# Ledger of designs, part 6: VH-VL binders against b9luv3

Target 1, 134 residues: b9luv3
Amino acid sequence: MVSLGLVVARFNDSVTEPMAEAAREAATDRDAVIVDEVSVPGAYDSPLAADRLARRDDVDAVAVVGAIVTGDTDHDHVIASATADKLTQVSLDRDTPVTFGVSGPGMSGAEARERIDKGADAAEAAIDLADELD

## First folded at step 18 (VH-VL)

Design z4
Fold by OpenDDE, fold request of step 22:
Structure z4 (fold): chain C 134 residues (1-134), chain A 122 residues (1-122), chain B 112 residues (1-112)
Amino acid sequence: as target 1 above (134 residues)
Amino acid sequence: QVQLVQSGAEVKKPGASVKVSCKGSGYTFTKYWMHWVRQAPGQRLEWIGEIYPGDSNTYYNQKFKGRVTLTVDISASTAYMELSSLRSEDTAVYYCARGKWTYRTGDYMDVWGQGTLVTVSS
Amino acid sequence: DVVMTQSPLSLPVTPGEPASISCRSSQSLLWSRGKTYLSWYLQKPGQSPQLLIYGISNTFSGVPDRFSGSGSGTDFTLKISRVEAEDVGVYYCMQSTHYPYTFGQGTKVEIK
């Protein structure tokens, strides 16, 4: 059985909570267990939480869910890039799968809702990697 | 208990604007969607839009072509629906309704306000 | 927009007898991974609508178990196992898979 850590970026809660729900459901459907779930304010804050989970011996993989919706500037791209880079770094440094279930950037609220299923994708990818790289 | 209390009936002339309020109580205002639905006399229910007070995410029925504005006052646990450029066909009872959206069930409206009659007449 | 079509539009029922209302969508209400979003509401005379069923088949809290919902894809059904006098009103289905959300025409249930 694969043990998952789940990181939920709370920003845009109307979308990210359903994403987390989708991730939890996917884990259950794949007979995986979420051993810990950590909520963080936004996607930018997820790497630290992911790192802490990835360092645990009881965690096989980490799924990170969140939603970065477009604003008036390119700030969403900055956040997305920084988050993706650091989550990748965590995965490599900790030799533990960390999957990127953060939607955006360049995304409207409506597009964000349509991509809620990305939470499930992230969980499944984490499980697959845990199995494949074990 | 969860309650939604709406503002009183309005009578407006064509071209005017109306702003209906909906005060929520008995629940965490920022954790539920607020939907707006109207019903013209003898007609079916018509979805206007929804707003999530927690992050101000908002979706509109494009039928209204920008005439509708949904807002919230979190401190007052109150949602507002403003409809501009009123027409006679806008005459209806307007409802606010608390909504929940889950991955499993989608959106549903579990608590409704008492309704606000808006009459548009010359 | 998704058109929701209910049948019948008028349903006279004898107390104690069952009732069935059909709701058909103009396009599939399948969203993703098998998720399909439909709810049922009752508007009693002179009152606001009230939720009966959500997520196709989940009975809302406080709603009698004589109400049940079923269906998939484009065809959905609300059933009342034993109609009571308090069940009089107009029933509406609503899809929430596609924006904008849309309601059926309503089915008026009356006591014979």
Scores: ipSAE 0.899, ipTM 0.952, lowest interface PAE 0.5, mean pLDDT 96
Fold by ESMFold2, last read:
Structure z4 (fold): chain C 134 residues (1-134), chain A 122 residues (1-122), chain B 112 residues (1-112)
Amino acid sequence: as target 1 above (134 residues)
Amino acid sequence: QVQLVQSGAEVKKPGASVKVSCKGSGYTFTKYWMHWVRQAPGQRLEWIGEIYPGDSNTYYNQKFKGRVTLTVDISASTAYMELSSLRSEDTAVYYCARGKWTYRTGDYMDVWGQGTLVTVSS
Amino acid sequence: DVVMTQSPLSLPVTPGEPASISCRSSQSLLWSRGKTYLSWYLQKPGQSPQLLIYGISNTFSGVPDRFSGSGSGTDFTLKISRVEAEDVGVYYCMQSTHYPYTFGQGTKVEIK
């Protein structure tokens, strides 16, 4: 049984809350337990929350769910790269899988729905890594 | 005691615009989608679009692209649908409806306004 | 656009008898990870639509348990186990798997 920490960004909650729901369902379907869930303002605020979860003895992996904030393509790339870099650093420093399910600014519709599945993907990847590196 | 109360009937000429209001009460306005649906006389229901007041994320049925604008006034707990360049085939009852999106069950409309008749006639 | 086709379009019923309404989509409503987004509404004479069933088979709060929904893929069914006089009106299915959301043409249920 994998014990999962979940970090959920609040910004653009019409997208991120469904992503979190998808992550929770994926965890349940895999017989994993979400032992704690941390809410952060935006995706780029997630590395500190992920670090705190990854330090816990009862957390096997961390999944992060968020949306990138601006719609400025260059700015969005900078935020995504910086966030991914710091989350990778947390993962290596804590010897704990940390995955990043991210969506750009979402809309209601097919695009938003497809991006919501990235929440489930992040949870599954975290669980897969915890199992593989066990 | 959740209620959606819409503005009154409108009579418009072709080429004009109409703005229908929908005031929500008895629930957290920013945590539910607001849909707009119309029904021409004797016709099926037709989905116009949706808006999430919490972050203003919106989607429009492409059939109305460029003619419809959905907005919200959070302080008044009120949603608006504005339809421009009106044609006689836009004559219909326009409904607002509240939806609670869930990943498991999707978007559905659990509370409906009373409807606003918009008549487009020369 | 996904076309939703209901049958029958008119359904005269005797109170106490079962009724069944079919709703068929022009393309699969099966979406990623097994999700399918299909709901049913009743519009009573002179009233706004009201939700009956969401997520194919979940009855909405306050809806009598004589209403049930089922189906998958392109074929969906609303059943009324024992029709009552208050059940008259037009029944619509709606898919929300694909944008734009679309409704069926309606099934008018009336007492014969």
Scores: ipSAE 0.567, ipTM 0.850, lowest interface PAE 1.7, mean pLDDT 90
Fold by ESMFold2, look of step 19:
Structure z4 (fold): chain C 134 residues (1-134), chain A 122 residues (1-122), chain B 112 residues (1-112)
Amino acid sequence: as target 1 above (134 residues)
Amino acid sequence: QVQLVQSGAEVKKPGASVKVSCKGSGYTFTKYWMHWVRQAPGQRLEWIGEIYPGDSNTYYNQKFKGRVTLTVDISASTAYMELSSLRSEDTAVYYCARGKWTYRTGDYMDVWGQGTLVTVSS
Amino acid sequence: DVVMTQSPLSLPVTPGEPASISCRSSQSLLWSRGKTYLSWYLQKPGQSPQLLIYGISNTFSGVPDRFSGSGSGTDFTLKISRVEAEDVGVYYCMQSTHYPYTFGQGTKVEIK
């Protein structure tokens, strides 16, 4: 049975709340357990929360859900790239799968709702990696 | 008691603009979508768009392309719909409606305002 | 735009009898992972619409259990197991799977 940590970024909660719901459904459907959820203000804040979860011996993988849907601006791309880089580093440093379900960058609001599935995808990928690597 | 109270009826000339207000009470205004829907005399309901006050995420029916603007004033718990370049076919009752979007069930409109009649005539 | 087509458009009913309203979409309403976003509303004479059913088959709080919804893909049905006098009005289906959200033409339910 896979034990997950879940990090939810609250920025753009019209998108991220449904993404978290989708992640929780996916975990339940796979008989995985979310042992802890951490809410952070924005996606840029997620690497620290992911690190806290990933260092735990009772956490097999971490799924992070967030939205970067403020427009197709240079700021959105910087935040997305920096976040992805640091989450990858957490994963390597902790030897623990860390997946990132993100809505954005470059998405409209309509596309963001279609990206709500990325929350489920992140949870499923985290579970798959935990199973495959252990 | 959850309530949506809309501004009063308006009579406008073609080419003018109208701004309808919708004040919400009895719930957390920033945690629900606000939809706008209209009904021309004898016609079906027509969705105009939606706005989420918590993050200002906004979607429009492209049929109104460039003529409709949805805004909110969080401190007043009030949503606004502005429709510009009015035409006689814009004569309708305009409703605001509260929605809660969930991944399992999608969007639906559980509380409706009383409606605002907008009449566009010469 | 997704066109929602209701039938019948007019439905005279005898109280105590069952009634059925069909709603058909011009495109599949299937969202990812098996989700379909279809709701039903009743607009009683002189009133604003009120929600009856959401997510195809979930009865909204305070709605009598004589109302039920079903369907998949492009074909959806609202059933009233035993029509009552207070059920008169215009019934609308609405899809929220695709932008823009669209309503059916309405089905006017009247007492015979």
Scores: ipSAE 0.650, ipTM 0.867, lowest interface PAE 1.2, mean pLDDT 90
Fold by OpenDDE, look of step 19:
Parts: structure tokens; C-alpha cells; sequence
Structure z4 (fold): chain C 134 residues (1-134), chain A 122 residues (1-122), chain B 112 residues (1-112)
């Protein structure tokens, strides 16, 4: 059985909460267990939480869910790039799968809604990696 | 007790605007969607739009072609629906309704306001 | 827009007898990963609508277990095992899979 850590970015919680729900459901459907769930203010804040989870012996993989919606500036791209880069770094440094279930950038709130399944995808990817790389 | 209290009846002329308020109480205002639904006399319920106070995410029925504006005042736990360029066809009872959207169940409206009659007549 | 079609539009019922209302969508309400979003509401005379069933088959809190919902894809059903006088009103189905959300025409349940 795969043990998952789940990081949930709270920003845009009308979308991220359902994403987290989707992740949890996916984990259950795959007979995995979420041993811990950490909420962070936004996607940008997720790497630290992911790193802490990845350090744990009882965590096989970490799934990160969030939503980066386009605003008036290019901040969504900056946040997305930084987040993706650091989550990848965490995965490599900790030799623990960290999957990127953060939707965006370059999407509206409506588009974010349509991509709620990305949370489930992230959980499944985490499980798959944990199994394959074990 | 969860409750939604709407503003009083309105009488408007064609071309005017109306702004209906809906005050929520008994729950965390920012954690539920607020839907707006209207019902013309003898007609079915018609979905207008929804807003999530927590992040201001908003969806509109495109039928209204930009005539509707949904807003919230979090400090007052109050949602507003403004409908501009009023027509006689806009005469209806307007409801606000608290909504929950989950991955498992989708959107549903579990608490409704008492309704606000908006009459548009020349 | 998704058209929701209810049948019948008028349903006279004898107290104690069962009732069944059909709701059909013009297109599948399947969203993703098996999720389908349909709810039922009752509007009693002179009142605001009230939630009966959400997520196709979940009975809302406080709603008698006489009410049940079922269905999938494009066909959904609301059942009342034993109609009571207090069940009089207009019943609406609503889909929330596709924007804009849309309601059925309503089914008027009356006591014979």
C-alpha cells in the first residue's frame, strides 16, 4: 500500500478544495492512504510543505494540488514556474516522488473549474511513481 | 440556524437597473457559493449565476449578456445581484440560494432566501 | 443549453400512494470520472424552493426518507414512496454538470 502526503494550496479554494477531494478519492480508489495533509496559503508555498512530507519515512510520495488563475499581470506564470521548479527539486533532493497537481497558469476561473480532476491525476501519478520507483 | 434574508420588492421602469441584496447568517459566508435564481410568473426556475465570496470566483448565465453583476460584501455577509437594462420580461421573483459544490455531488442549493419580487412595467 | 424535460407535468396522487417523476436531459450529465450532477427541489405553494435530493441520490438533511432519487446519464427519477398532504407542490430537477445550470419545467403534485 502506497502512503501519500497531500499538499493543498488554499488560494482559489472554490477550485482547490474540490481538487483535494478528487485527490483523496483517487487515493482511496487506488487503495492508497493519505498519511498526512498539509494546507498552505498558495501554490508558491507548497514546496516547503512538500519537502517536509517527503522527508518522512512513512511517506512514499507527495501530491501537490493547487490552482493558479490568471490575473491582471504575469504573476501567474512567475508563481507557476517557481513552484514547479522547486517541487521538482524537492523530489530529486529527497528521492521521493512529488507530483504537480497545480492547474494553470494562463487560465481563467472557469478553466480552473474544468481542471479539477488534475487533483486526482496528481494523486494517481504519485502512486504510480511510488510503485514504479520503489 | 442558516438563513438568507433578501431585500424588499422592487418596481422599476424599462431601462432601469435593480440591485437585490441577500444577507447570509448562521454559516461561514466565504465557504459557500451564492446562487441567484429567478422565476417569472408561471415559468420554470431560471439560473442567473453564482459567486463564491471566498475568492470572488463568478459564473454567469450568458443569456443575460452582461446585464447581470454579482458582488459580495464579506464584512456584511451580503451578496448582491444587479440587473441592468431591465425589460418587462425580467419581471420575476428573484431568489438567492446558498450553494455547495463538491467533487462528489456538484452544485446544489441547500438554503434559499424568501425571494424578491421585481416588477418591470412602463 | 441543456434542456431538462420532466414528466409528467401534472401528477395527481392519492395520499398513501407512491409517486414517480422523471427528468430527462438533452445531453449526458456525465462530467468526469463518473461524476454526474443532478438535484431535486420542491416548491410548496407560496414558498421558496427547497432542496430534496442532491448528487442524484443523496437525501438532504431533514427530508423524509420517503423521498429517493436515482438515475444516470440522461435519465433521472424522483420517487415518493407514500405521498402525504405536505408533499403538494411543484418539483424541479436541476442539472449542474454544464453551464448554465438548468431546471426542468416542474411537476405539479396534487392530492386527488
Amino acid sequence: as target 1 above (134 residues)
Amino acid sequence: QVQLVQSGAEVKKPGASVKVSCKGSGYTFTKYWMHWVRQAPGQRLEWIGEIYPGDSNTYYNQKFKGRVTLTVDISASTAYMELSSLRSEDTAVYYCARGKWTYRTGDYMDVWGQGTLVTVSS
Amino acid sequence: DVVMTQSPLSLPVTPGEPASISCRSSQSLLWSRGKTYLSWYLQKPGQSPQLLIYGISNTFSGVPDRFSGSGSGTDFTLKISRVEAEDVGVYYCMQSTHYPYTFGQGTKVEIK
Scores: ipSAE 0.887, ipTM 0.948, lowest interface PAE 0.5, mean pLDDT 96
Fold by OpenDDE, last read:
Structure z4 (fold): chain C 134 residues (1-134), chain A 122 residues (1-122), chain B 112 residues (1-112)
Amino acid sequence: as target 1 above (134 residues)
Amino acid sequence: QVQLVQSGAEVKKPGASVKVSCKGSGYTFTKYWMHWVRQAPGQRLEWIGEIYPGDSNTYYNQKFKGRVTLTVDISASTAYMELSSLRSEDTAVYYCARGKWTYRTGDYMDVWGQGTLVTVSS
Amino acid sequence: DVVMTQSPLSLPVTPGEPASISCRSSQSLLWSRGKTYLSWYLQKPGQSPQLLIYGISNTFSGVPDRFSGSGSGTDFTLKISRVEAEDVGVYYCMQSTHYPYTFGQGTKVEIK
């Protein structure tokens, strides 16, 4: 059985909570268990939480869910890039799968809604990596 | 008890604007969607849009072509629907309804306001 | 927009008898990973709509067990096992898979 850590970025919570729900459901469907779930204010804050989870012996993989909706500036791209980069770094440093279930950038709120299942994708990817790289 | 109380009936001229309020009580206002639905006389229910007070995420029925504006006052636990450039066809009872969206069930409206009649006539 | 078509539009029922209302969508309401979003509402005379069923088949709290929902894809059904006088009103299905959300025409249930 794969043990997952789940990080939920709460910015745009109307989307990210359902993403987390999708992740939880996916974990259950794959006979995995969420051993801990950590909420963070936004996607940019997720790397620290992911790192802490990845340090744990009882965590096989970490799934990170969040939604970055675009504005009128490149801020969303900056956040997305930074987040992705650091989550990757966490995965490498901790030799623990950390999956990127953060939607965006460059998407509207409506597009974010349509991508809620990215949470499930992230969970499944985490499980797959845990199984394959174990 | 969860309750939605809407503002009173409105009578407007064509071209005017109307703003209907919906005050929620008995629940955490920021954790539920607020839907707006209208019903013209003898017609089916028509979805106008929804807003999530917690993050102000908003979705509109494009049929209204920007005439509708949904807003919330969190401090007052009140949602607002403003409809501009009113037409006679906008005559209807307007409802606010508390909604929840889950991955399992999708959106559903579990508590409704009493409705606000908006009459548009010359 | 997704067109929701209910049948029948008028349904006279004898108290104690069962009732069945069909709701068909012009497009599949399948969203993702098997999720399909359809709810049913009852609008009693002179009242606001009230939720009966959500997520196709989940009975809302406080709704009698005589109400049940089923269906998939484009075909959905609301059933009342034993109609009571208090069940009189107009029933609406609503899809929430596609924006904009859309309702059926309504089915008026009356007592014979």
Scores: ipSAE 0.900, ipTM 0.952, lowest interface PAE 0.4, mean pLDDT 96

